# Designs tried in a protein design chat: miniprotein binders against Protein EXORDIUM-like 6 (EXL6). Part 4

Target 1, 305 residues: Protein EXORDIUM-like 6 (EXL6), of Arabidopsis thaliana (Mouse-ear cress) (q9m8t8)
Amino acid sequence: REPPSQIPNGTLDLSLLWYGQFTPTQKERVHDFIESLNFDAKEGLDPKVSAWWKVVESYQERFEVKDIYRQKKSNRTVAPRIKVKVVRSYVDEKMKYGKELTMGNGEKLVETAIGNMSKVVPVVLLSAQVRAHGVGFCDGTCQHNALAKIKGQKEPRRYIMVSNPEVECPGECAWPFHTADKGPRGMTYQPASGEVGADALVIQLATGLADLATNPDLTKSLFKSETTPYNDDVKKNHESSSMYIVDPATKCTRVFGSGAFPGFTGRIRVDPITGGAFNSHGINHLKFLIPSIWDPKTKSCWTPM

## First folded at step 7 (miniprotein)

Design c15 (from p7c with E3Y Y18F)
Fold by ESMFold2-Fast, scan of step 7:
Structure c15 (fold): chain B 305 residues (1-305), chain A 86 residues (1-86)
Amino acid sequence: as target 1 above (305 residues)
Amino acid sequence: SPYELKEEIYFLEIMIKFLEELVREAEELGDPELIKFAERALEFLEKLIKELEEALKKGDPEAKEKLEELKKRIEELRKKLEELKE
């Protein structure tokens, strides 16, 4: 049996549930981003979204974010691939449970996304007018990763829930496409897609997918060894020192390029025609702004540029 | 590529424009946090402009002219920031 910390068979099958009204741009943007995770064609432009995903994939060969007794290193010559694909997409434009979701309603949406499918990861996407209670959106988090107990299944299912922050908390969760609510005056840019909500959804989904793929069982481990580089970094650089591991993409929150600091994204590119900000390229010459991911090899946030 | 270089130069221009506004606000308000932010951003810009100058050593004259303009604006920002730190 494979360790719970790994993605089985190197495949991540996503089942999407779109709850509420989304623009065609928002839906297309999310699908294009997912397809871009495994796009590595020679004719494609660099840096690639797939290069960022390769950093995520490298966690399969690195230290396991689990109990210290379960720490594992791999002698493999290449990082295993994680093939990400959308196997189901369901739309609930009428919002069966209304615009104010309780935790129970959120669980029902996760069940709806799963349907009768085994081994899929449900991704619930909430439109800008929807409020999800009990999941911490706009209160310290901009995406939600958790385990859900599914009726008729023995093991809990990992899921991702993201919300378009454009109406509820753009200053918290749509930076750098909106001015920040707290901290130093932040620099802002135009979204490459032309829609704040579309590019914000991509950032939240990217964070959720990276955190899920690097910590699929959503467990925390207590580490004091030098074989856990980011635990040592957390102790030295974090205001409230913690002995628990933080998820890699969440650890690099608001870092998009090299040289980043609070209020500044770091090095990125801006399209002089559209004004759109980006740091990576995907399918069909599309441009994306994606968050950095913690690299335990370098003990720093890996950036596309 | 020449196209990628244009994207880098435009990013640099947008940052400079933002910092020019920020330094004016810092001067008006005397906010030490704005001064600290401007210092970090300016250090980044000073490094980036040197890198782009090396990339353009033998390149488009129009791009070189634009970089020279941006370099002067960075130098003006440095001078204003040092005055504010005093």
Scores: ipSAE 0.693, ipTM 0.881, lowest interface PAE 1.0, mean pLDDT 80

Design c17 (from p7c with E4Y V23I)
Fold by ESMFold2-Fast, scan of step 7:
Structure c17 (fold): chain B 305 residues (1-305), chain A 86 residues (1-86)
Amino acid sequence: as target 1 above (305 residues)
Amino acid sequence: SPEYLKEEIYFLEIMIKYLEELIREAEELGDPELIKFAERALEFLEKLIKELEEALKKGDPEAKEKLEELKKRIEELRKKLEELKE
């Protein structure tokens, strides 16, 4: 494969498909979180969701290095920006393809999210009514970030699909708002929104967006929509391009603060009034708990606190 | 910020309450994995309380009094954990 590339034009135009029934809080939290990624108010409270997104954006600097062993110096004083916005939001409350997610049905959901729109990133969100373990969710996976072949388009389309965090595998996908399936049980945090399903959905979406922005060239796909293998010359170029690969930004998905270890989030804050757990602030003084990002410069998890 | 400090002190307090329950469970069950987790959690709390104490050397007297209370509870948890490890 080609060396990792930057996000085109520095924009991510998202098309959301809400598959099944969702609460107003779930929809509001997702939209508020996305808007918060680019909210950089001087008067805003720290740490900011936008500061977390700046770490994600900084991965684009690595894509400017053609040969990691030779490492050329960047002429930029700041990291390139990625503007994220929702350009479409569609709700399929009746679940056109039923409650059981299959690979074929998953591809149809991605197509539905895209419609006939050019250059949107489809984001499929699965409700509590949907069963998705049969396509690889819940076995260490709470979101998929992969490629889909779209009829009438020459290039495959990148997508994000987020499983429901509450029903099939809450100990995996709703931690730390739900007890973990492995490790000590007892301490859980209250979600800042008051709904486990809303705040856990934000964590999984944050992971998917970080993966997409830091790894725009995919090596894995859920729906068998991968491109054909390269010829020998392209494979040689791909092997050379391996020098541009870094540790996954999502390496730190269960780390939320400094001092984290397996089963423990690390340093966070708790609102004394609501009991809500958080490590970042967004628009309208909203509070979010989002996972840490691997920082290749320090070779450690960048934590908000 | 005084507001940030209240949020950090409250987090510290809920961690102490959790650890108090965890150490009780570890004592009753004799689970070495719970003891190991308690040790790591207590080390974290011991470091955090020292950082907050240093940050508050010129801080609000009310916050200092609360930290002194939490520090004593952490010291009691250390003694209980060392007894369990034996």
Scores: ipSAE 0.683, ipTM 0.881, lowest interface PAE 1.2, mean pLDDT 79

Design c18 (from p7c with K6I L34W)
Fold by ESMFold2-Fast, scan of step 7:
Structure c18 (fold): chain B 305 residues (1-305), chain A 86 residues (1-86)
Amino acid sequence: as target 1 above (305 residues)
Amino acid sequence: SPEELIEEIYFLEIMIKYLEELVREAEELGDPEWIKFAERALEFLEKLIKELEEALKKGDPEAKEKLEELKKRIEELRKKLEELKE
């Protein structure tokens, strides 16, 4: 029973690196999603992207309750907020390291995203034709979260890497906007943005941000008691233990609404004008489809509906 | 809200159209795995239609009429699916 990790100062300052060619829709969609994480205006439409982000923020609640009880009497009534903002955005359209990235090239992109900034979280976004080797993209995972040792820095840096799956593996990493390659047939829907890649990037980024915010140092596993592997490769947390580590958003993979099962998203909404599938609202009346997240209060995948 | 109900009814209609095609394909080509998927999806729709009926109990008559149409289509899908399982 360990206390949960917290985000320092309650802020996530993101530094984005766009590697390759992206459409304006793809870039705008990612920025609009990030801005929507903290959008909670009373006159805004429900359910909100910010309601999903409040579930992420609630992972910090138990730590502050313990402080009130054990060390300090605090006038606290709500879970601490995590403010997310983009502080830098860099574009490498010419792809300095080409279309085939090694692990070493990926680490250099992370360093480029960090630049000279001490407190940013680097987010590397790969265009549709880029292949990243050694990170499991299109071979059991659709996003990469890790710690990087940065030259000249004492502490390792937490980073996120996502890829537009439209060309390499749409059936694995762009569902439900593309038919699944394996498993049950499954239902598919139109992306709310009109672009499969744009909405798929949002799903991957949402998963990455949620996993990072709920487990920011990777030193603690929220599900370290899980001992049954779901695939041939098992991540080991301890030398004498073959436990599979699952973060909250990853635990709810392919769940978007209540009643979900393999091949079906669960309860969502469809815009009758655009045909776009969504389960949440953000800034400027924009609609998003975001993945469910594990809620320890209910011991289930939290869904907007 | 009225807008939310319209979006939920549209989602329901899209799912019903998909299942109607899926059941037809299962009938023509014979695929037991698609039949199992259709069973779970249909159980979900049967539950959802009941929730929407309760929400619309004193609502817009046109929305009620559309919901009644969709309910009959779900009942017809159930009948066809049970026939395929035999």
Scores: ipSAE 0.616, ipTM 0.853, lowest interface PAE 1.4, mean pLDDT 79

Design c19 (from p7c with K6Y L34M)
Fold by ESMFold2-Fast, scan of step 7:
Structure c19 (fold): chain B 305 residues (1-305), chain A 86 residues (1-86)
Amino acid sequence: as target 1 above (305 residues)
Amino acid sequence: SPEELYEEIYFLEIMIKYLEELVREAEELGDPEMIKFAERALEFLEKLIKELEEALKKGDPEAKEKLEELKKRIEELRKKLEELKE
């Protein structure tokens, strides 16, 4: 029932900080994924990355069933758009704060990504060289979309920080391109880009972007859920009771297609030439595997197929 | 489209190949969790192949031949799994 906060002016300006060494493929995949959020050309195949982003955008609307009085002919339209773009991309190859990240160093990286920009979302991406257990990664957490208290600023700043998916906890952060560390063994797929660390990084960034965009002020969601995602091996304490959703993409962790269950992605596609697994299409005929997102309207994880 | 169709069939094929390996391992280990996983995966494949059969009723003969091959493999997996559940 509580409406989520709206993205100001329908734009989400990202300032990327690449901490450590990244492959060209990792950088290209992240940029191509972000550009693909707004790609809706007819020659692009379905399902599109932009269709997934439209589900995120739909959170700008009210979801209460008693909305006949809000519906007017002149107001019947699609949800407001959120245009995502990279306004700055900075690389710290030398890793100014070293390879072992602490909470304090994490805050400084967020500050570095912000720079002098007043209305930007900092996105910190951690390379395979970085160890980030000290900032709360692993144990089910592969990205943070949270609030940082910035020295000299009155308001806390929303940020995204994505852990390296390949080295510290690949069974949690690089699935389904890596075997899971616990629960059903499941099937492993090939990444569409050819690099586990690139496609898994996109999955974690997509999760962070969706959770941030659907709940920009971290207001607790009061959307009731009667369905538990089955490809998540962590059960709710009260499986038979209602659940309240906090983060829509995190709620649907490890669901990529219809029919998903623990250890299985659900219905996806595999490119017969590359062997790459995907469920969406973007710019330049590129293929991406992106996570599902909770849809309060249907009370289920929305999947591309 | 033909491209989408072949991507669906290839996904189906690699899933079947994975389940054939998984069912062999389940037979050796007797792990009830592995057997339950195989059952759920097989139910999914059985539903998907019926959907693809309907989509291919008037389609490419080569794709139909491949789908019939995969259907027989799914039926064989079903028989092996039912034997393991006993």
Scores: ipSAE 0.637, ipTM 0.866, lowest interface PAE 1.4, mean pLDDT 79

Design c2 (from p7c with E3Y K17E)
Fold by ESMFold2-Fast, scan of step 7:
Structure c2 (fold): chain B 305 residues (1-305), chain A 86 residues (1-86)
Amino acid sequence: as target 1 above (305 residues)
Amino acid sequence: SPYELKEEIYFLEIMIEYLEELVREAEELGDPELIKFAERALEFLEKLIKELEEALKKGDPEAKEKLEELKKRIEELRKKLEELKE
């Protein structure tokens, strides 16, 4: 398995496009989560959102740490940091393309988020009333991250698209804050923010950011699975191998803590005052529930707890 | 941290409350999938409470009293689930 490319300059500049109406809590929650990736929460508040982001950073090529006192190269290797910044936030409350987006409309929103900026990652956030066609939301996926070919640019641009699932498909994409539609009867919890949509958006964005940062050009193999896709012609070929590639956070979908199994999050914490479920601490004593991420070194989902 | 233990004890309490309701429903429906889920959840709870007991060996008396209450509820759930599996 070839290691993924490093993020240029150690910075991930995000351009957010908020499409439709969002509550102040939803917008603030997303911004606070992003800031928490770069900020070590107060000493004694563990696990940290920043610690989860260090696992994501560990996918990059490592550099040798010099022993300053002995002036020799250390055999220790440390992954470079990725600073995540919101460099633009644009709001389209009136929804230029209406509430039902075609694939073409979605591509135009991605282009709008990019604007005239040469090195940003567009993040399109869709409000609960919006339906996006052709991107697989609520039909096997809860976020969309892909490559877009931008006119006038030689290299394709990575983008993330997330939707507030609380109206369209809460049972698929708002668990554990809503009862699951499929599988075993699941445990549900209150969102730490008090709003299902706000915390569901954070989970989707966390998944998209982790997958993007660990595989920015989508050309590198991060993991090969033995599970065969439903409609796969591999069995009709001479080679019967059922191996395929999945991104690290998507590989760990619905795993939030150690001991997780279908319908159960695994080990997390619940705030006795708010009832809010969380597994990590961020800025301003904020609490977040964020998904686990595949760790190729341990061949398992790394969990905050 | 004492604050972290309080949050983990509350998580344990929420799981126990959920599982008590699930086991009651499993009794009424006789659903093998509910019974299977309850078994896995109970195994997790039994492991977690043992870890929390170890962490609280020299902790606050109030927290120890709460943990003893939850331990008895877990033991009652184990008994009910074993009777249901028969």
Scores: ipSAE 0.644, ipTM 0.865, lowest interface PAE 1.3, mean pLDDT 79

Design c20 (from p7c with E8Q F37W)
Fold by ESMFold2-Fast, scan of step 7:
Structure c20 (fold): chain B 305 residues (1-305), chain A 86 residues (1-86)
Amino acid sequence: as target 1 above (305 residues)
Amino acid sequence: SPEELKEQIYFLEIMIKYLEELVREAEELGDPELIKWAERALEFLEKLIKELEEALKKGDPEAKEKLEELKKRIEELRKKLEELKE
């Protein structure tokens, strides 16, 4: 049976809407990252962005294999591949709704990104001076994933919204390129692109894409922290502070390498000339810092290094 | 390669700077979780310094001098952390 999702299995067709003023570096960085998800050159530099995306692709296979008694080498299912591509990119440099977006204005931007296209995933990117009220962007997640009700369609559409955090909440959403508001301080890095906003946007988009690909319906329970023992009468999941359902990339927020701890990214690479921080390589020998993905089998975050 | 060794030494220096700040916060706050995490980070750094010492045993004198400087800083961090555990 087909999952109730607006994205087809095996492909993610992205429709990008750039709202406000972005530098060429910011736009190129995001496009290069997306292209790097499916770039796997045999003689390319390791670790690869595409290797990270293969972990995302294998996510369902990793969790479906729970019963050892049903696992036979001859019957192993090959992990699916997810091809990510940008099918449309629209720029609103003049900001039709101004710099202060209401929830309704945000929904209009999602609609604009969708246009007349079926099955695309809208990605709304907000420039540094734009504030999205009611979205809760700066409340610790630093990206917004939700379902939108689309006119003329029965099923809701999954979308991603990211924002350049440099002006509104750099201490919350631009770490490790800016001093964090939480945890121990001391180790911050230069962005590999030379622009905090460009590399912060990539981290937010990477998190959103990974969570979307592993939980496209936004209703699937993947992990639980702790549950109330004696409430079997509830027909839906408990929404108490003692029970938390998380998406894999969101669960590994602020983890970029092995040995990570509060305030420390874990093992990453740093360019000795530029100070630029990275944990993966993509197209054109470009370097990226991308977030880790939760692995429930090891109860830890999978890291590129 | 010489370039990989330089990258490892540079990363080591950055990690030591971070751990020095983490240990200062652990001392100020007395948080046992920060102390536990500092211990794990320090164990990682102690292992890495030994690997770099083996790699540089007959190498560049300038790199050896830098590595010796970083080793002394790691040893001071170990002493401070043991004092905080007590």
Scores: ipSAE 0.295, ipTM 0.644, lowest interface PAE 2.5, mean pLDDT 75

Design c22 (from p7c with I14L L48I)
Fold by ESMFold2-Fast, scan of step 7:
Structure c22 (fold): chain B 305 residues (1-305), chain A 86 residues (1-86)
Amino acid sequence: as target 1 above (305 residues)
Amino acid sequence: SPEELKEEIYFLELMIKYLEELVREAEELGDPELIKFAERALEFLEKIIKELEEALKKGDPEAKEKLEELKKRIEELRKKLEELKE
C-alpha cells in the first residue's frame, strides 16, 4: 500500500479549484479566512482565528510512541507553526465535467486542482449548481478529506473537496445559518458576511483543513465504532504506549462554543451592526464562525469561547 | 470591552427569543424531548445571565437595564417550563 502524503515542514500550500459559479463574497471569505489562520497580531481582537489554528498546530507535536517512532515530544513547549498559503486559485465556471458529480469526475477535479504542482494540497469547492449526493455528500458529510492516487506521481495526495452547503442538504451543511434537519427548528443565525453560502463554506473548509492538519497520516480513530454490538468488547491492539491524532470533525461536529449540545451551538457572539454570528476574529477586523476542535491534551472540545 | 458585552447581550436576546418559541412549541405538541431540550437551554442561559451581571456591576446603566429585562424573561420561561414538566 502506498504511504500517505505528508504536510510539508512548516507549510501547507493550497491549490483552490472553484467549480461552477461563486459570488465575490464566497471567494473573499475563503481567502480572508485562510489568511486569518496566520494572523496573530497582538493588537487584534480575541478570540482569534489564529488561536484556533494554534490548537490544530499542537497536533504536530509527536506523542510517545516507542515501537514505531521511538521518540517523545509530549513535553514540548512550542508546537511547530503551519503556514497556510493559497498558491493557486482558479475558476471553472463552465463546469467541464458537468453538474452531476460522479466519483470519477471528482477524481478528475482533484487532478485538475493539482495541475503541474508538486507538494500542493488540492481544495475543490463545488458551487450551488453542482449535485454531489452521488459521491457521498449529504448523509452527514459536507466535505471529503482523503487520499488521491495521482497519475505519474509516486505518492498519493491529500485533498479536500467541499460540497455546496446551501442546496442539497442545507440542514446538515449550512447549520447554524439554516434550520437543522433534526431536532427543534426555528433558530438560525445570520452569517457575518451576509451570505449563508459564504460563511457555511468557511465552516466546511475549516473542518477539512483541521482534519487534514491533525491527521495527515490518516491514522485509525480512537473512537468506538457504532456498528459493534453491545455484547462485544473491543480489545486494544497496541502493545506500545501511544496516542494517535483524532479527527476533530468526528468528535466536535456542530460545536461552536462552550455549553453546546445537540441542536445548540454553544456560546457565540452577535455583531450588533451586521447581526452576524461569530466566535472568532481575523484580518481586517473580520469576524468568523468556526467549529471547535478536539483537544487530546484536555480530552474535550476546545471552543473559541 | 463594552463592545464585547453588547455582542453577548445581543446573543442572549436572540437565544431567549428562540427559547420562547421552543417552549410554546413544546406546550403545543406535549413533546417530552422538546421539554428536555428547553431545560438544557434554559440552564445554560441562566448561567450566562449571572456571568453578565457580574461583568456589568459597574457598567453602562442602559446595558444593566436591558440585562434585567432579559433576566425577567428567563424567569417567566422557567415558570412556564416547570408547569409543562409537571
Scores: ipSAE 0.644, ipTM 0.862, lowest interface PAE 1.3, mean pLDDT 77

Design c24 (from p7c with M15L E51D)
Fold by ESMFold2-Fast, scan of step 7:
Structure c24 (fold): chain B 305 residues (1-305), chain A 86 residues (1-86)
Amino acid sequence: as target 1 above (305 residues)
Amino acid sequence: SPEELKEEIYFLEILIKYLEELVREAEELGDPELIKFAERALEFLEKLIKDLEEALKKGDPEAKEKLEELKKRIEELRKKLEELKE
């Protein structure tokens, strides 16, 4: 098959499905964060959410000999970027499948998010009262990236699922806005939005989007293993490459700024008026705390500060 | 910018305040893990305050006065922490 997949045409069209009850603040924070990924227009409000997204975008480039030639050519033209936008937002406040979701129910929510649209990435957001079984929430992970088999479609659809952890597992998935369940006694901060759930959802969605954009091997590996059993192709594409294998979205877990260590976020800023913690700026002078991601170019956890 | 500086200084202030409380707890509990955390955080603070002082050599007098206050508190934390390690 092909090398690890890239985002087609440098666009990422999201279809959001809000499952359960969310506050206006929670919904606004998620939308504002997404819009902020490509907002690069305000000088003096650095660091920017868009700067963090540029690191994610850099994964569309390969740092092999082949990529060196491509980069030389593309650097003489406008390089494509990943433009992220919400093309649909659907709300299911009544929770059609109840508060306890099976994997099958989750796949139906993915289908609902897709609707009649092609080339859209479904994002399912679960309210604080919902429990999703089989996805690993609160059991070592705080977001879910997977493939769903969609009726009538040839290829499984990649999706993101995130949950508001403030009720189920704030100690696992809402740090640094809540005390952690494990490790040394750490410092906590106030969320910039004033709501733990709203800012925790942003962190989880940031990780999910980064994982989607930087982990194309998940999709390629699964399809390759299921459909094309070529021994020489596998070795040539994977084993003979000097590709640095790391999970960029999770390599730098719980790192938000330079100098981080267990229980400490690293260098961030705190709003003196609200007490809100942040490390990046977005649209409308909004402040966000977003997690670090691995940068293969520098071989380190890239932080906004 | 002046706004960014105020936000960084406030971050330093709340982190210093947290460490002052944590060092007091370490004295009461005799917990070596709290002492270790305080040491790492103090090293971070000592480095960051130097960077900010350098950036502010030509800066706002109010900001300089605040940094001098925070620097003294960091130095007092260092003394207390070294006493605890004994």
Scores: ipSAE 0.635, ipTM 0.868, lowest interface PAE 1.5, mean pLDDT 78

Design c3 (from p7c with E4Q Y18W)
Fold by ESMFold2-Fast, scan of step 7:
Structure c3 (fold): chain B 305 residues (1-305), chain A 86 residues (1-86)
Amino acid sequence: as target 1 above (305 residues)
Amino acid sequence: SPEQLKEEIYFLEIMIKWLEELVREAEELGDPELIKFAERALEFLEKLIKELEEALKKGDPEAKEKLEELKKRIEELRKKLEELKE
């Protein structure tokens, strides 16, 4: 048994690289979601995006907390906070490597996002017309995270890569905003932002951040998916320079609310004015649909409702 | 809050409308898998409407009227689905 994974200094400093053309809505949506992870104001509406992030934080338990008032040690475990912030954002609108990315091209984009910065987590975001080969996108997975060896650095760097799926594989990676490719063709919802790509990017980034924060060094035990048999095919077919991980977010694939089953999201809310589907609130009264995550304390998929 | 209840009632309404279309499709195609899927969806809706009825016991009269309309539609869906299962 290994100890729980820890995020150094309780912060995730993200360096974003936007590859290709993105709408203002897509960029704003991603930034607003990230800021919402740590928004816990009492005047804010429930359920909160930050409540979902607290489940992620709970994977990093602390033991023997000292009582500040009575100078006694607590026998309770306490989850540390993880503050997520964007420290750098770069745009390659003209796509220097074109629309068809090899693994090598993807690794160069990761290096570009890192620059000369110590301890940042690079996040590469690919526009709707870009195809990344060798990472499993649209072949049973909708986001990619792995370790990269960086020239001049002793330790490998964890990174996230997400793609806007609305052109390449909306039926696999933009559900429930698009009809699913497999299983029952259930109900589709309107995205709260008004753009399928914007809300799909948020779901993929949420999954990647949860996976990273619960297993940052990729040396801890992983969970197996119980709801997505197609993920095993991606694992078998991935290239050796990539890592396919089955973890807490993957275990709750396609679950957004209580009562979910294959083809149905579970309990969510729909805004009567915008028609937008959501299960969480963030900054500036914004509404988000975010995926469930496995909660080891309850041994079930945690849902906002 | 009253606004949050309206959002849940609207979700319920949209899901009922979708399920009404799904049951019609299941009837036309005679597809047992669609019937089975509709059964699970209907069971979820039947549970949800009972929870919303409890939340609205002292609430907005317009919301109560809407919920009563949706309850009748769910009951009609149950009757149609039982006919298809036979």
Scores: ipSAE 0.671, ipTM 0.874, lowest interface PAE 1.1, mean pLDDT 80

